# Miniprotein binders against a2bj90, part 3

Target 1, 235 residues: a2bj90
Amino acid sequence: MSRSARRKTSALNTVLRVVEVFASIQGEGPFTGTYSVFVRLAGCNLRCPFCDTRYAWSLEAGKPLGVEELVEEIARYEPSLVVITGGEPLLQRHPLNSLVEGLESLGLRVQLETNGILPAPARDEQLWRVYHVVSPKDVPVRVPGAKLHPSWVDYARATGRAWFKFLVANEQHVREVAEYVAKLGIPRSRVYIMPLTPEKLDMKELLELHSRIASLAVKWRLNFSPRLHLLVQLP

## First folded at step 2 (miniprotein)

Design t5a
Fold by ESMFold2-Fast, scan of step 3:
Parts: structure tokens; C-alpha cells; sequence
Structure t5a (fold): chain B 235 residues (1-235), chain A 85 residues (1-85)
């Protein structure tokens, strides 16, 4: 292969469509409260009705950035955690593996947020070694086209590096989540329930919803995820 | 382009919310005049975000932002009453 063709192929495999990079506090999931840099990748394979990041749905929403440039940008923040989110990050799987390799070479901890429709990482992928928060859209409020890939359950069991996070509004939703995870063999210790927040809630309603869902988490012996960034008004 | 416009709206909302937070700190420190100035600047950013939300077909977001602006205008009236005290 010529140097030109080799260079172009390498660049295509190491370019990501990035919507935004910003520092904040991780507000959700097992790493809630951690000083993090968020890398929002463009593109999504779903159109969720309660999606907070509709601006990231199109690949064209993202600016093309080289992996090395992005690693340097992230490193300047000196984060305790790098959160790779989107849209659906696994739509850009090949350059994402290169990004993870670069971040791990600097000793940075990486968490991926995914809807779990695309397969879980294989052992030969860099993504095999990082943390994953999987947000299935099958239950309780089913999104058209959504189905959790079964490989995520196997990945979670094999590695202990995946958790499953579900949006819930009431006790019936929690019951449906409990039935779903039992059928799939997902341990309760790897399950988070999180308040499903409609667009028109004020702060008092948001706090009351958090309180109610947290109480249900205790009752059903599941983990609770807040939406802490919404409560403290951070990005 | 609609996705770029909604991204700009989100950026404007985040900047406006930070200005509101800073305005509250300034008010608590007794710098009421500067607090009001920052709140009025935040309202302008929210109004720009409303226009982008309407252009991109997000009327629910536009409605939510209008309610925030209305609440902020009430707070400005309270701050201005404090200046008279």
C-alpha cells in the first residue's frame, strides 16, 4: 500500500464526529459525583421521546476530530473520569477503540454510555477493558426499534464492567424492570433505576420524583441513580 | 443544520444558567446592581435559545424557557425593590 493510501485509511479509522467536549460532574450511574470530562459523539440509532441530547442524533452534528487531538484536549482537563456518550458511541466503533487506547495510555479511566442495541465489546477490542453503562430502551417505556443485544449480559457476567440503567416513573415500571432483568439473568447489584423526567417538571416536582424513585429502589433492592446534574444545574 | 441549531440552543441555556447562579451569589454579597445586570444578560441568552428551539420544531423546550424567563423577571423585580430598601 502507498504511503498516501495508508495515511488516508489510518485517518479515517482515527477520526471521530464529536458534538462537544466539556468538564462537569457525572450525575448518573455508578460513578455519580465524579469530576469528569464528557465527550459527546454524534449519531444515534434511536429517537427516544425523553432524550436529553436530541441535538446529537445526526452524524453531521459532529465536528471531525482526530483521535490524537481529542486525547490532548481531554488530558488538559485532568479528569478523574472520561465519559464517552452521544447519541450512540458504538456507531463510531473503530475510531472509538483508538480513542480508548490513547486515553488508557495516559492512565485515564473511561466510561462508555450506550443504548446496548449494538453488540458488546469482543476480548480483542480496547473497549473490552473500560466501564460500560448500558441503558436498554426495551423496558419499561419501549422505544420503537430498541432491543438489548444479548451479548451485553454475557459481557457483564464475564468482566464485571457493565451496569444496566433504566428510566422509571412509578412502581409498575420498577416491577417491569425487575421482571426483565430476572428473565435475562442480570444481577440486581448491576441494575440502576433512574427517574424518568418529563420536560415540564419544576424543581420541587423533580426533587419529589427523585425521592419517590429512590424509595422504590430501596423497596425493590435495586441501585438508584439520580440525575444530579439536573438538581445542581450543571451541564 | 437543525442539529447544529439545537446544539447552539443548549450551549446558550448552559451559559444563561451560569449567569443566573453568579447573579444569586452577587445578590447575597450585596452587589444587587451587578446581579440584575447578569440576570438581564441571561434573559437575552434564553430568548435567543427560544428562537432556535422554535426554528427546530421544539415548542415544548421554548415553553419551558418562557416560564424560566417569567420567574427571572419576578426575581429582578424583587432585587430592584431591595435597591429601594
Amino acid sequence: as target 1 above (235 residues)
Amino acid sequence: NPDELIKKAEELIRKAEELVRRARELFEKGDTEEAVRLMREAIRLFEEAIRLAEETGHPELAEALRRIIEEMRRLIEEFERHLKS
Scores: ipSAE 0.000, ipTM 0.070, lowest interface PAE 21.6, mean pLDDT 79
ESMFold2 (binder alone), alone request of step 2: mean pLDDT 84; pTM 0.829

## First folded at step 3 (miniprotein)

Design ga1
Fold by ESMFold2-Fast, scan of step 3:
Structure ga1 (fold): chain B 235 residues (1-235), chain A 103 residues (1-103)
Amino acid sequence: as target 1 above (235 residues)
Amino acid sequence: SPEVEELWERVYELVDEAWELLEETGDLEKALELLDEALRLAEEHGLPELMAYILSLKAEVLWEMGRYEEALEVLKKAYELAKESGDEELARFIEELIKDLES
């Protein structure tokens, strides 16, 4: 097939690299407790030391799935929320917009999880219309090479569809987050702090950490995100 | 800015198209052309983290083509860019990958 004919055919079935699709409960952020289907896309533009999903770093970790096939697979779960995560989902921006269009056509609510290094959606993207949870890697635990793209703050103010989620271990981290969001003009109502969970915590330690970070959220007038899936032992 | 947003979108369109070619048709030469264009755009706009990522993908394409020496050279360039940009985690990942591929 000629390149022109091939490209025309490809327009009918955009392809995403997908690591996994599974049903669970959203354990984090503004939609905590929601019955969700998680779609983990392959590829990442960071190599974070605290990354739980290193297996998704390479695009080769994902299987190619057509957008239409993926929409059908997601719909079979009858989810209240579709969580698109990764790696970094915005690395597959073009087919991701097509996926969002398909999911919205079915009336499904979509949430994207992103590190915020890549620009926020433009107004003509389907991604402009869905929810975004941005996890900046600038503070409090700075990942080398990471910087929040300033367009995310503008997007959040313009749309009301973005929140910022930060991993914190102690009060000093919370202070740094509070200073960071104040400096950028991010309203406290759009900020979540979440426990930074080391790999070797028993259930008692995990609950005590959640309690401590939640107390700091109250003290600093920020929202609290649990890691509910860890507490109830779901994926 | 709108200009920066257009740049990122264009780079990701090129990466996505290259990736599709790698998996669907096996037109690896065309995939390299698209990745080289993406790399050029990242270079012109001073995005070393993105450059390191694109080079890592380019190395995977070169490896699939049987161009092993070129793939390793590209990975070593990605390693230097990751270190220079302060991305220590990416640098460690690339270093481990180079060791595995050389063995």
Scores: ipSAE 0.000, ipTM 0.170, lowest interface PAE 13.9, mean pLDDT 79

Design ga2
Fold by ESMFold2-Fast, scan of step 3:
Structure ga2 (fold): chain B 235 residues (1-235), chain A 103 residues (1-103)
Amino acid sequence: as target 1 above (235 residues)
Amino acid sequence: SPEVEELWDRVEELVWEAEDLLYETGDLEKALELLDEALRLAEEHGLPDLMAEILYWKADVLQEMGRYEEALEVLKKAYELAKESGDELLAREIEYLIKELES
């Protein structure tokens, strides 16, 4: 980063609360199967049913890491994709923009996973330039307090860098998703449905659920996201 | 049975119409009336799995209306019915919603 760019950032833009950093395969969404490094940020503004990462809900679950130190750690993995997830990463928006700037400087492809409650990136944010997988929690499994910020639809239309991923358990949920995205003007090509996986499913049940939801995706002409890491027992 | 499947289709149609009202008009009272009619039909035929599904949707409408205490009572009944019918996925979803509503 240039000296001029560094002088424009505040001290608040240099530290992130990080739960974990690890290499794996992206198991979900448009980049399924990609060798990725995952950066799980602490803190969340929701308490979702079926949340697999309840340990990340508190900001105190994360250790403070400097942005430059984190960029260096990520780079050591030589990933094809950097997945920034959490909790809700946009709760740490200012230092997150600094992280994205550092990763972009190395030519790394970045994907953010967000619940979409907080506003989409503005044009002057580094986050404007990266990929976003938005997981609305206001449909079909409605989480209290979870309303998709309307700016995410505008961002998707303007950039083509956002997809919308929905947790579904049955055909009624898929119908709800189809109506929701039609009303908002979200093209089906940007929509993924993904199995809503309860914590106590065995491998046979997990495969059966994946098969059912994939069949519904074909029927409703939507994209299907597996939870591949669960199927192959990776983090 | 074919009669039970026809009843499921009719209830699904009522639920779908109720959800359509939520998105198009915001007529939550009308949506609630449709779900109550669906529930009455399911109760008359003694189908706990269908009743659990209807109550789950009714709780969503009540939450949107800001009637959280009633939504919680409806979800607790739906949970018991889902467990009784062996719908483990619905039961788990309801259990998490109850905890969230009580937090």
Scores: ipSAE 0.000, ipTM 0.120, lowest interface PAE 18.2, mean pLDDT 80

Design ga3
Fold by ESMFold2-Fast, scan of step 3:
Structure ga3 (fold): chain B 235 residues (1-235), chain A 103 residues (1-103)
Amino acid sequence: as target 1 above (235 residues)
Amino acid sequence: SPEVEELWLRVLDLVEEAIELLEETGDLEKALELLDEALRLAEEHGLPWLMADILLEKAYVLSDMGRYEEALEVLKKAYELAKESGDEELARMIEELIKWLED
């Protein structure tokens, strides 16, 4: 195998490194239950110990796909929502803006899932117009290198198109999230807590964990995100 | 910190510029300069997961230049960083490339 053939490119604003494209139900966040096409982009700027998509960490994990080809593939599913996730999708910001432009031209609703380390979209980006679920990794348990860019709070206030989703295992984590969002001025209505799910849970254990975290959401007056796809055994 | 975040973005910009330069012009020497600058910034700020990806790209450029011994040294460093960061897929990919170059 040629060494040169292993290189992939996202430098051109017409090519993305894509790990997978598949239809499923959005299992998380404000659009839970929506028929969606998931576009998993390669590359990540964090190495979270609880990450369930480690296979997407390297840019080399993705296949180069043209924006036009990817738009056509997504459109064939006739989705109610296009979920762009990763790794960290904003690592491929230039071609990602081109993808969003193509999807918007078809009237498709787009949601980006991001760790929020890279800046929020500027007003002149196509990304300004789409929905963002930001998953900060500086709380409740800090991941090295993780720091929410302050522009995400400004973007959320300016547009109403961002929500903040936190992985939590216990009540102490929820308290730390509540303190964090209060300090940053993030409205509780824009905050989701979601169960931190260990790899080996059976269905009974998974339901019990969801119940515990949901009860904490009610107690702390925060929104609850399930991991619905895990409960219904979808990808 | 804001400084780490600003430098992280600068590192990504340098890598992206290097990849674009390689794809559009094939300027191996300039791409190597950009990747070396990205690597220096990543090292200064203790970003081992990012260093592994930069080193892999640098190894491809060195290989394209026929500088196989230097490519091997770079890949061995990338392998250790990928293992340390828990990136098993990147580590496997680097291991395969090391075996290819050693044969």
Scores: ipSAE 0.000, ipTM 0.263, lowest interface PAE 11.3, mean pLDDT 82

Design ga4
Fold by ESMFold2-Fast, scan of step 3:
Structure ga4 (fold): chain B 235 residues (1-235), chain A 103 residues (1-103)
Amino acid sequence: as target 1 above (235 residues)
Amino acid sequence: SPEVEELWERVDELVFEADELLEETGDLEKALELLDEALRLAEEHGLPELMAFILNLKAWVLELMGRYEEALEVLKKAYELAKESGDEYLARDIEELIKILES
């Protein structure tokens, strides 16, 4: 029995626990600058230091929403990109595949943000057809239970639809990321480093951090992701 | 390997079944049973990384149940496993999480 077919027949494929839905500009990763709707799903399988969405850790933080209702709500924004994030959205994999199917039927481009602990999509899942930004928590600051599932590297090679994004604060972190991706065979072209932004940075400090990390990206021959929404003060 | 990938997929299915139970009924006890089954599978196949992942999820479910002492016991087991594997950073991170829950 394929997991995708099994998911489609479940009554629970129609409900997601949703923390928030809002329109903004994608500030991070390969689609930086895109007008997007963000869908934050509840529940997370990690307790990361520097997590800026601790309010989404519990499944109880999410309101139950039907897939059809959520698709209609997203469509009202007329977005160029739908960003599905969380917590860890793959914890709700079954109804998530149904959501993706609904969004694709409307011609909407979908990006999933995931910690990559759970397996990458199988070929017969709706999730196979969308973009994925994977944020491994193995490096540079290791998180308990956080091991990248090896299928994500294979998925990235097979589809060209996955990138790997790492939060870094300094050159030692960048070195650790470079060693990590080399060990796993992840091409540098699919790797983004992004500033790790502690709370309480003022705008001058935020700009200086962005400048430093961008310079390190050039030095280490990696892609750079800003946190554009923080720089322009959007959610 | 394909066999290891099949095991990860089976664990993923058990985790999703646990998650669906949490959403449908709030049956945290049944969720724990499914996670314990996943843990046995990982242990039988000698996959310490998968065991650490499952133990972290089990601790999270226990935390949701308000069973913090049991969550701490589970994390302590994950800590020993991480130390045995020689993953110094994983062990440190689990230790920090234990401190958070103790506070």
Scores: ipSAE 0.000, ipTM 0.143, lowest interface PAE 15.8, mean pLDDT 78

Design ga5
Fold by ESMFold2-Fast, scan of step 3:
Structure ga5 (fold): chain B 235 residues (1-235), chain A 103 residues (1-103)
Amino acid sequence: as target 1 above (235 residues)
Amino acid sequence: SPEVEELWRRVWELVREAYELLKETGDLEKALELLDEALRLAEEHGLPELMARILYLKARVLWRMGRYEEALEVLKKAYELAKESGDEELARRIEYLIKELES
């Protein structure tokens, strides 16, 4: 096949529906504080009542972009980390594997943010080789349809490349998280609790919420994730 | 071959234009016309890689127009073609939309 024909086939079969690409600081999880490029993919298999990115729920919110074009756009930012988020990025699993391959070929560190409803990567996927922050929505926040796929625990144990980040509003939520991760056999070193932030909080309320959840993380011997971008008013 | 390359370019340009109309709250009737032309070209020239994606977008346009029964029929055709062509990402996405639309 000619290079031109092969590239046209790749563009059509490795097209991602992308809502936005922007540079910021990763505000959450194990890479908090890292200069990052965020790639928000369209489509989501949940309708969380606390969602800050409702504009990404529809697949039509995304512009079709070829993997090669997207890799080149990301590379121009010279990021320390590429954060692929959404929606639910695993809804676009096939072209996402191609994107990850392209980014890794440039030596870029890649992190996926996922709700963990869809299965974890298989060993023959490019996604097997990158970092995953899994944000279960079944516990403690009880979003309908949000059951964590059990393969994520196996993936975390096999690779050491997954962490579990839970939204919590109070100590009862932290207790539920502690019980949940103990039942599943997830080490506490792989567990983050993060403030569940209501849409309208002033800065004082936001800081107080962060302080309370951080104190609970210490008490329960879990890791704490801030929402740093909210505190410093970045996207 | 140059003939196949030019055909893929033309079909993809029609699909992209239709998608922009869908996304920008544009002319949905025009989007359907573009997608029907793209589908005709893809089908006549045996381009299975494109047919499923064209049908998927057509179903989304029909859904946005409130033509839910037609959207569901088109999604089911797109699903079968996506499975046949090995486009697992598209097949999974269509399956979720069919469940959503049937509920």
Scores: ipSAE 0.000, ipTM 0.102, lowest interface PAE 19.8, mean pLDDT 81

Design ga6
Fold by ESMFold2-Fast, scan of step 3:
Structure ga6 (fold): chain B 235 residues (1-235), chain A 103 residues (1-103)
Amino acid sequence: as target 1 above (235 residues)
Amino acid sequence: SPEVEELWYRVEELVLEAEELLDETGDLEKALELLDEALRLAEEHGLPMLMAEILWSKAEVLYQMGRYEEALEVLKKAYELAKESGDEELARWIEDLIKELES
């Protein structure tokens, strides 16, 4: 058996580490309001014990699932959209391409959510044919070491299947986003700004934040993404 | 602590760059060098759970290079570290990989 064929039949190419699979409404981005199944992959291969953003430890999270089993589970929900998310789904790129192939064979629409640090799909990948919402972490809310891979701009131009979504808290953030996308040549029609929501907001504060960011989107001629699931109290 | 957060991002950068090289079928020797540097940093700072994840990524690179015996040895080390660190799900996933590669 060839090296390539052996890799395709191994668990390294046919198993995904899955945190959760659930039905909800897509609350963000260009497909806001769509009945969706969310597939949350174990997004980071790193497990730092000193990370201060640790949530409650669950023994039931992050189970290995075969691609075929996962496709069957997703299909049972009869979704209008499959949203593949996590921390960074492209860390599991090889089995992810197999998952996308299975889902596309059933006529299901697929959207990937990615931080854009890893390269955009190549033309020979199944991932080339699906929708991507890229959330850069280098602007305006800067995460140390995070940088958008330049291939995402080329992918967006070539396919029309990528949008760029930015978390913003105020007008200065919006200005920085506008300057960033202009410098990279990203069309404003492909750009979404979304409220950066602090951990504890009441519903009135959440609505007021959404209203402010939406008004800024109109002023700066950018698209607006709500966080609809937070407003309607869905997962 | 801020210093530990900076170390975590540095290790993540090294692993992501190595995964990019693996995915593009690029310079796999460079991918190993990046993962060995990440492993050194994790080991120096006593982060065994992180070491298990890095060794798992290293095994993928070795497998892509056709260095199957070395990949298997690295996976066995990753399994023991995951098991000892209490990451039961990672340990099970690595164990399944070992069994598949041996069969």
Scores: ipSAE 0.000, ipTM 0.157, lowest interface PAE 17.4, mean pLDDT 78

Design ga7
Fold by ESMFold2-Fast, scan of step 3:
Structure ga7 (fold): chain B 235 residues (1-235), chain A 103 residues (1-103)
Amino acid sequence: as target 1 above (235 residues)
Amino acid sequence: SPEVEELWERVIELVNEAFELLSETGDLEKALELLDEALRLAEEHGLPELMATILEYKALVLDFMGRYEEALEVLKKAYELAKESGDEDLARIIEQLIKYLEE
């Protein structure tokens, strides 16, 4: 009956369901223009009507990759920034913390993109130490099931490592965002508005939309995020 | 269908409640109960693909609890459901995950 070996590490805690890994320029948010590797994790806890990545909604959309294998793949790109996105990356929270630990050991800067429904990192998580861009789906058009966890506002105030990014199509949307962040006590310096880009815009329409939303950001004293990759035709 | 959409919304609510409990020093058995409720709802409506998805979420919770053998068993159940539904792509993906985790 004796076995000298015991299972030391859970494979599920060291495996992530990954849709894709690719190098590009971060086109959005506070690190716009940074040479980045994007890691898209599978699974999502929302069904947004304007979602660009519906193919990532299911955990079955992702290929299982070991944390060590994924760290090595990311490192080969020699990125200035690792962007972990999805779906919703926090659905795979435990192996995600292990990934962040591996990337941190290489001195790599990590940014997580999250819908903010699941709680913000606790101080004992590796995720506590990385950057977070939170995209609440409460406003301007509420997505069913979406509710920003209040711990994200506390995390942003405590660490200065979270920003809040909102897709907007018009001034009414910007007004709703401004009211929402004021109600929650989110400083305007932590808020980005970004153009909601319909799939069928030509380059002139895309530039005009960017110009309109940027002008609204100035008017409402919020930060502006482009979708730079769309303007320069990168993934 | 509206029925499937309502079920999907309920599943998302239950999954979010379960993972919120995992983020605290919470009741992990209650997290499993919430996912088992979601699984029962999918089973009652005869939706094997949705059952497979819920079982993947349950496997993540079980693994967090250190119940690794049970996590593998729910993944194997998800595999059988995917095969029974005729979703060859889903079955292949789950099979690859099981093989990878067993190695």
Scores: ipSAE 0.022, ipTM 0.345, lowest interface PAE 7.8, mean pLDDT 79

Design ga8
Fold by ESMFold2-Fast, scan of step 3:
Structure ga8 (fold): chain B 235 residues (1-235), chain A 103 residues (1-103)
Amino acid sequence: as target 1 above (235 residues)
Amino acid sequence: SPEVEELWSRVFDLVEEALDLLWETGDLEKALELLDEALRLAEEHGLPELMAQILDFKAIVLEYMGRYEEALEVLKKAYELAKESGDEFLARNIEELIKLLES
């Protein structure tokens, strides 16, 4: 494409609706303990009853930020990992690909958190090259309208850059997760179970819940994700 | 079908009981009996993917019993069943386990 046509086309793909940008420690999943910058994108295609970030559900909750400006803001933190979360980040897929391109040009590692309802990245997307933690909502704590797009299993198989993370409260939930991933052909090495935390637990209750879910992970030969930020009282 | 969903549920009830025996008591012979029952149920209904999954759990129990040659044989059977079912992801995972056990 000519430079002028390319500029006009990319202009629509260079603005993201951003709720917040902040530095913290990644508390969940395969990169737990990593110094990270979190980019929370606005908008979500689900209304999970256990959602901690209901303020991000509307696109109007996000401030429009240019990709170049956002890349510069992220870079100032000098992060080991950029965590793009939301809502559902893939609702802003086109400008998200532009953001990933900018971050990759700086050598930054990127992880996307997604509910997996929208299709996995295609090979020609910048998103193909980053890490994805997929949190299906069709099992075990079922959310109306949720269904994992089958392309996520193919993407994980092809790239080795996707993991599947499930909120669990008890052994029945873990069993349902094990059955679900077996049906889809997802290896246990790609599966994380994470405690479903009620709104108010004291620190002893929170630790006891973590211990119970971790024990179930060992029993069922699954990976365990803490909610480390809750245990160390970070955002 | 509802019958197939019920079968998966029954199989994973047996898997859960076998894992309890492995994790809590170490009654590995009983764990094998439960997994063999699960395998028979899957075979009767012609579900190769489910059979492959059960054989993967059975190989774990056999390995803990020190029966490595038998574990290898069930993993090779699981590998072929996973390939036949089109489950490339499961087949690859089983292949890695076979390589590890053969080392």
Scores: ipSAE 0.007, ipTM 0.477, lowest interface PAE 9.2, mean pLDDT 85

Design gb1
Fold by ESMFold2-Fast, scan of step 3:
Structure gb1 (fold): chain B 235 residues (1-235), chain A 103 residues (1-103)
Amino acid sequence: as target 1 above (235 residues)
Amino acid sequence: SPEVEELWRRVEELVREAERLLEETGDLEKALYLLEEALLLADEHGLPELMARILLLKAKVLARMGRYEWALELLKFAYDLAKESGDEELAREIEELIKELES
């Protein structure tokens, strides 16, 4: 490869389709309560019936942004955590690795949220070095076409940088999650259950649902993830 | 080597599945994902001829999705790669698609 071709290839790998960039508090998973900047990438390989971000399903929903421009925008917020979400961020895997490289060069901590259908990072990817919250949609919610890629379990064991977050509505769902993670050999310490929240709950109903799922987490010896942003009315 | 042969096979597999999706099912988002994975592998192993072909297919997917401006940028880059690798046939195919999308 010539120098010219390498420079052009690198430039191509520096454009992402971005739906939105905003500051908030991470409301979910192992970093709940952290001041974060959220980067929502366009495109998704699933069509979940309960999805809150259907506006991000199409790649057309995103504006093209260069990695350097996006890194500068993120840095201005001075975040404790950068949360890369979507859609499904791994659909833009190539330029996403370039974004991660830029963010890490500034000492920023990065968390990726993914449905886990696409393979886990390889050792030579920049994505290998960041945190991943994997949200399987095959159990218990049974979204058509959703199947966790087995490489995520190996990645979690090899790196300690992946957690598995499951949407649950009741104890039957928790039982299904417990059976699923046992069968796949996912350590309980890496498993979170989170309330599956219908769109139109009032605050009392939302708190009652959180309380119920948290109690089930204690009973089943799993970690609990709230949806804190919903409780405190942040984006 | 066995490692290089396995990488070629993996890239070919990703590209063929993306081509199938573009022609048969219309699952364009999945096709884009597979092509991004193929492009990463081709780039890491310094295969500019293969990269040009992956970029051409990605541009076709983007054009099918109505993203003509993004498709055109990728085609121009693919054209340069095809010319540098000496693939005259691929360069001609890319040039024809550029003309089509510009008018």
Scores: ipSAE 0.000, ipTM 0.162, lowest interface PAE 17.0, mean pLDDT 81

Design gb2
Fold by ESMFold2-Fast, scan of step 3:
Structure gb2 (fold): chain B 235 residues (1-235), chain A 103 residues (1-103)
Amino acid sequence: as target 1 above (235 residues)
Amino acid sequence: SPEVEELWRRVEELVREAERLLEETGDLLKALELLWEALELAYEHGLPELMARILLLKAKVLARMGRYEDALLVLKEAYFLAKDSGDEELAREIEELIKELES
């Protein structure tokens, strides 16, 4: 049937697999403290052993949701920032560009969280115009298959809309990040280090870990990202 | 269209060379690099059904390398892409390989 074929084509272009949509405070990166709506997309091209969102790894973890419907849901929250995260959001790149177009039409500021394995946006994509926090997993945490695509460095230089956020557990990790950043020519001003938080830390341990990593950020002249939502017990 | 035809030809070239390397048990790291390039092309052009097929081949390469845990994770991603694209035959092939590697 032509109606079924038309719907199938539209679904590929305008349907996202969405795990959850919720309002919170952005706890990480350059927009820490901003009232945000989080859109967690399903599917990931990595299986990081330290992953906090393992429930989002599979595309089947996500409910199919139309772009238009999702835009309306997001807008209802009246957010200062829309954070698109996952899994790996760029696995759903085509409908994601349509979502960004809808959000931009409403004047909403958009931030994407990505592992940076897939290429940076091209100039003709809606994604070219939004903010990106790239979290490489090749250094220091050495996740198999996690090679940063070199186009992300070019994108950051061309647009000023990308930052690189690295999970670190100790000073050796920070050293490896500093060497990696220097080798790739990433300005230190665009680099954040963030505590790699093990499961089951109590609040005192969590604060102590934040303090240690923040001190290393000062020592190594890098920016520090907290995990603020964990400290204030928000989702 | 000519552009789409060129894309399919390039993906087929990458996949064919990766298959050759798998069959000969040659340079399997090069096979992974070729399949990575193929995945990027399929992804950039919004072809999830093609991504599922490329991921299936990637999983077979990983299994040949003895990386069974990585192969299973890739296969599960391929399964959901195949299901979502309506390719029930591909989904069954992937499911069978998952069962095989889990035993």
Scores: ipSAE 0.000, ipTM 0.149, lowest interface PAE 14.4, mean pLDDT 82

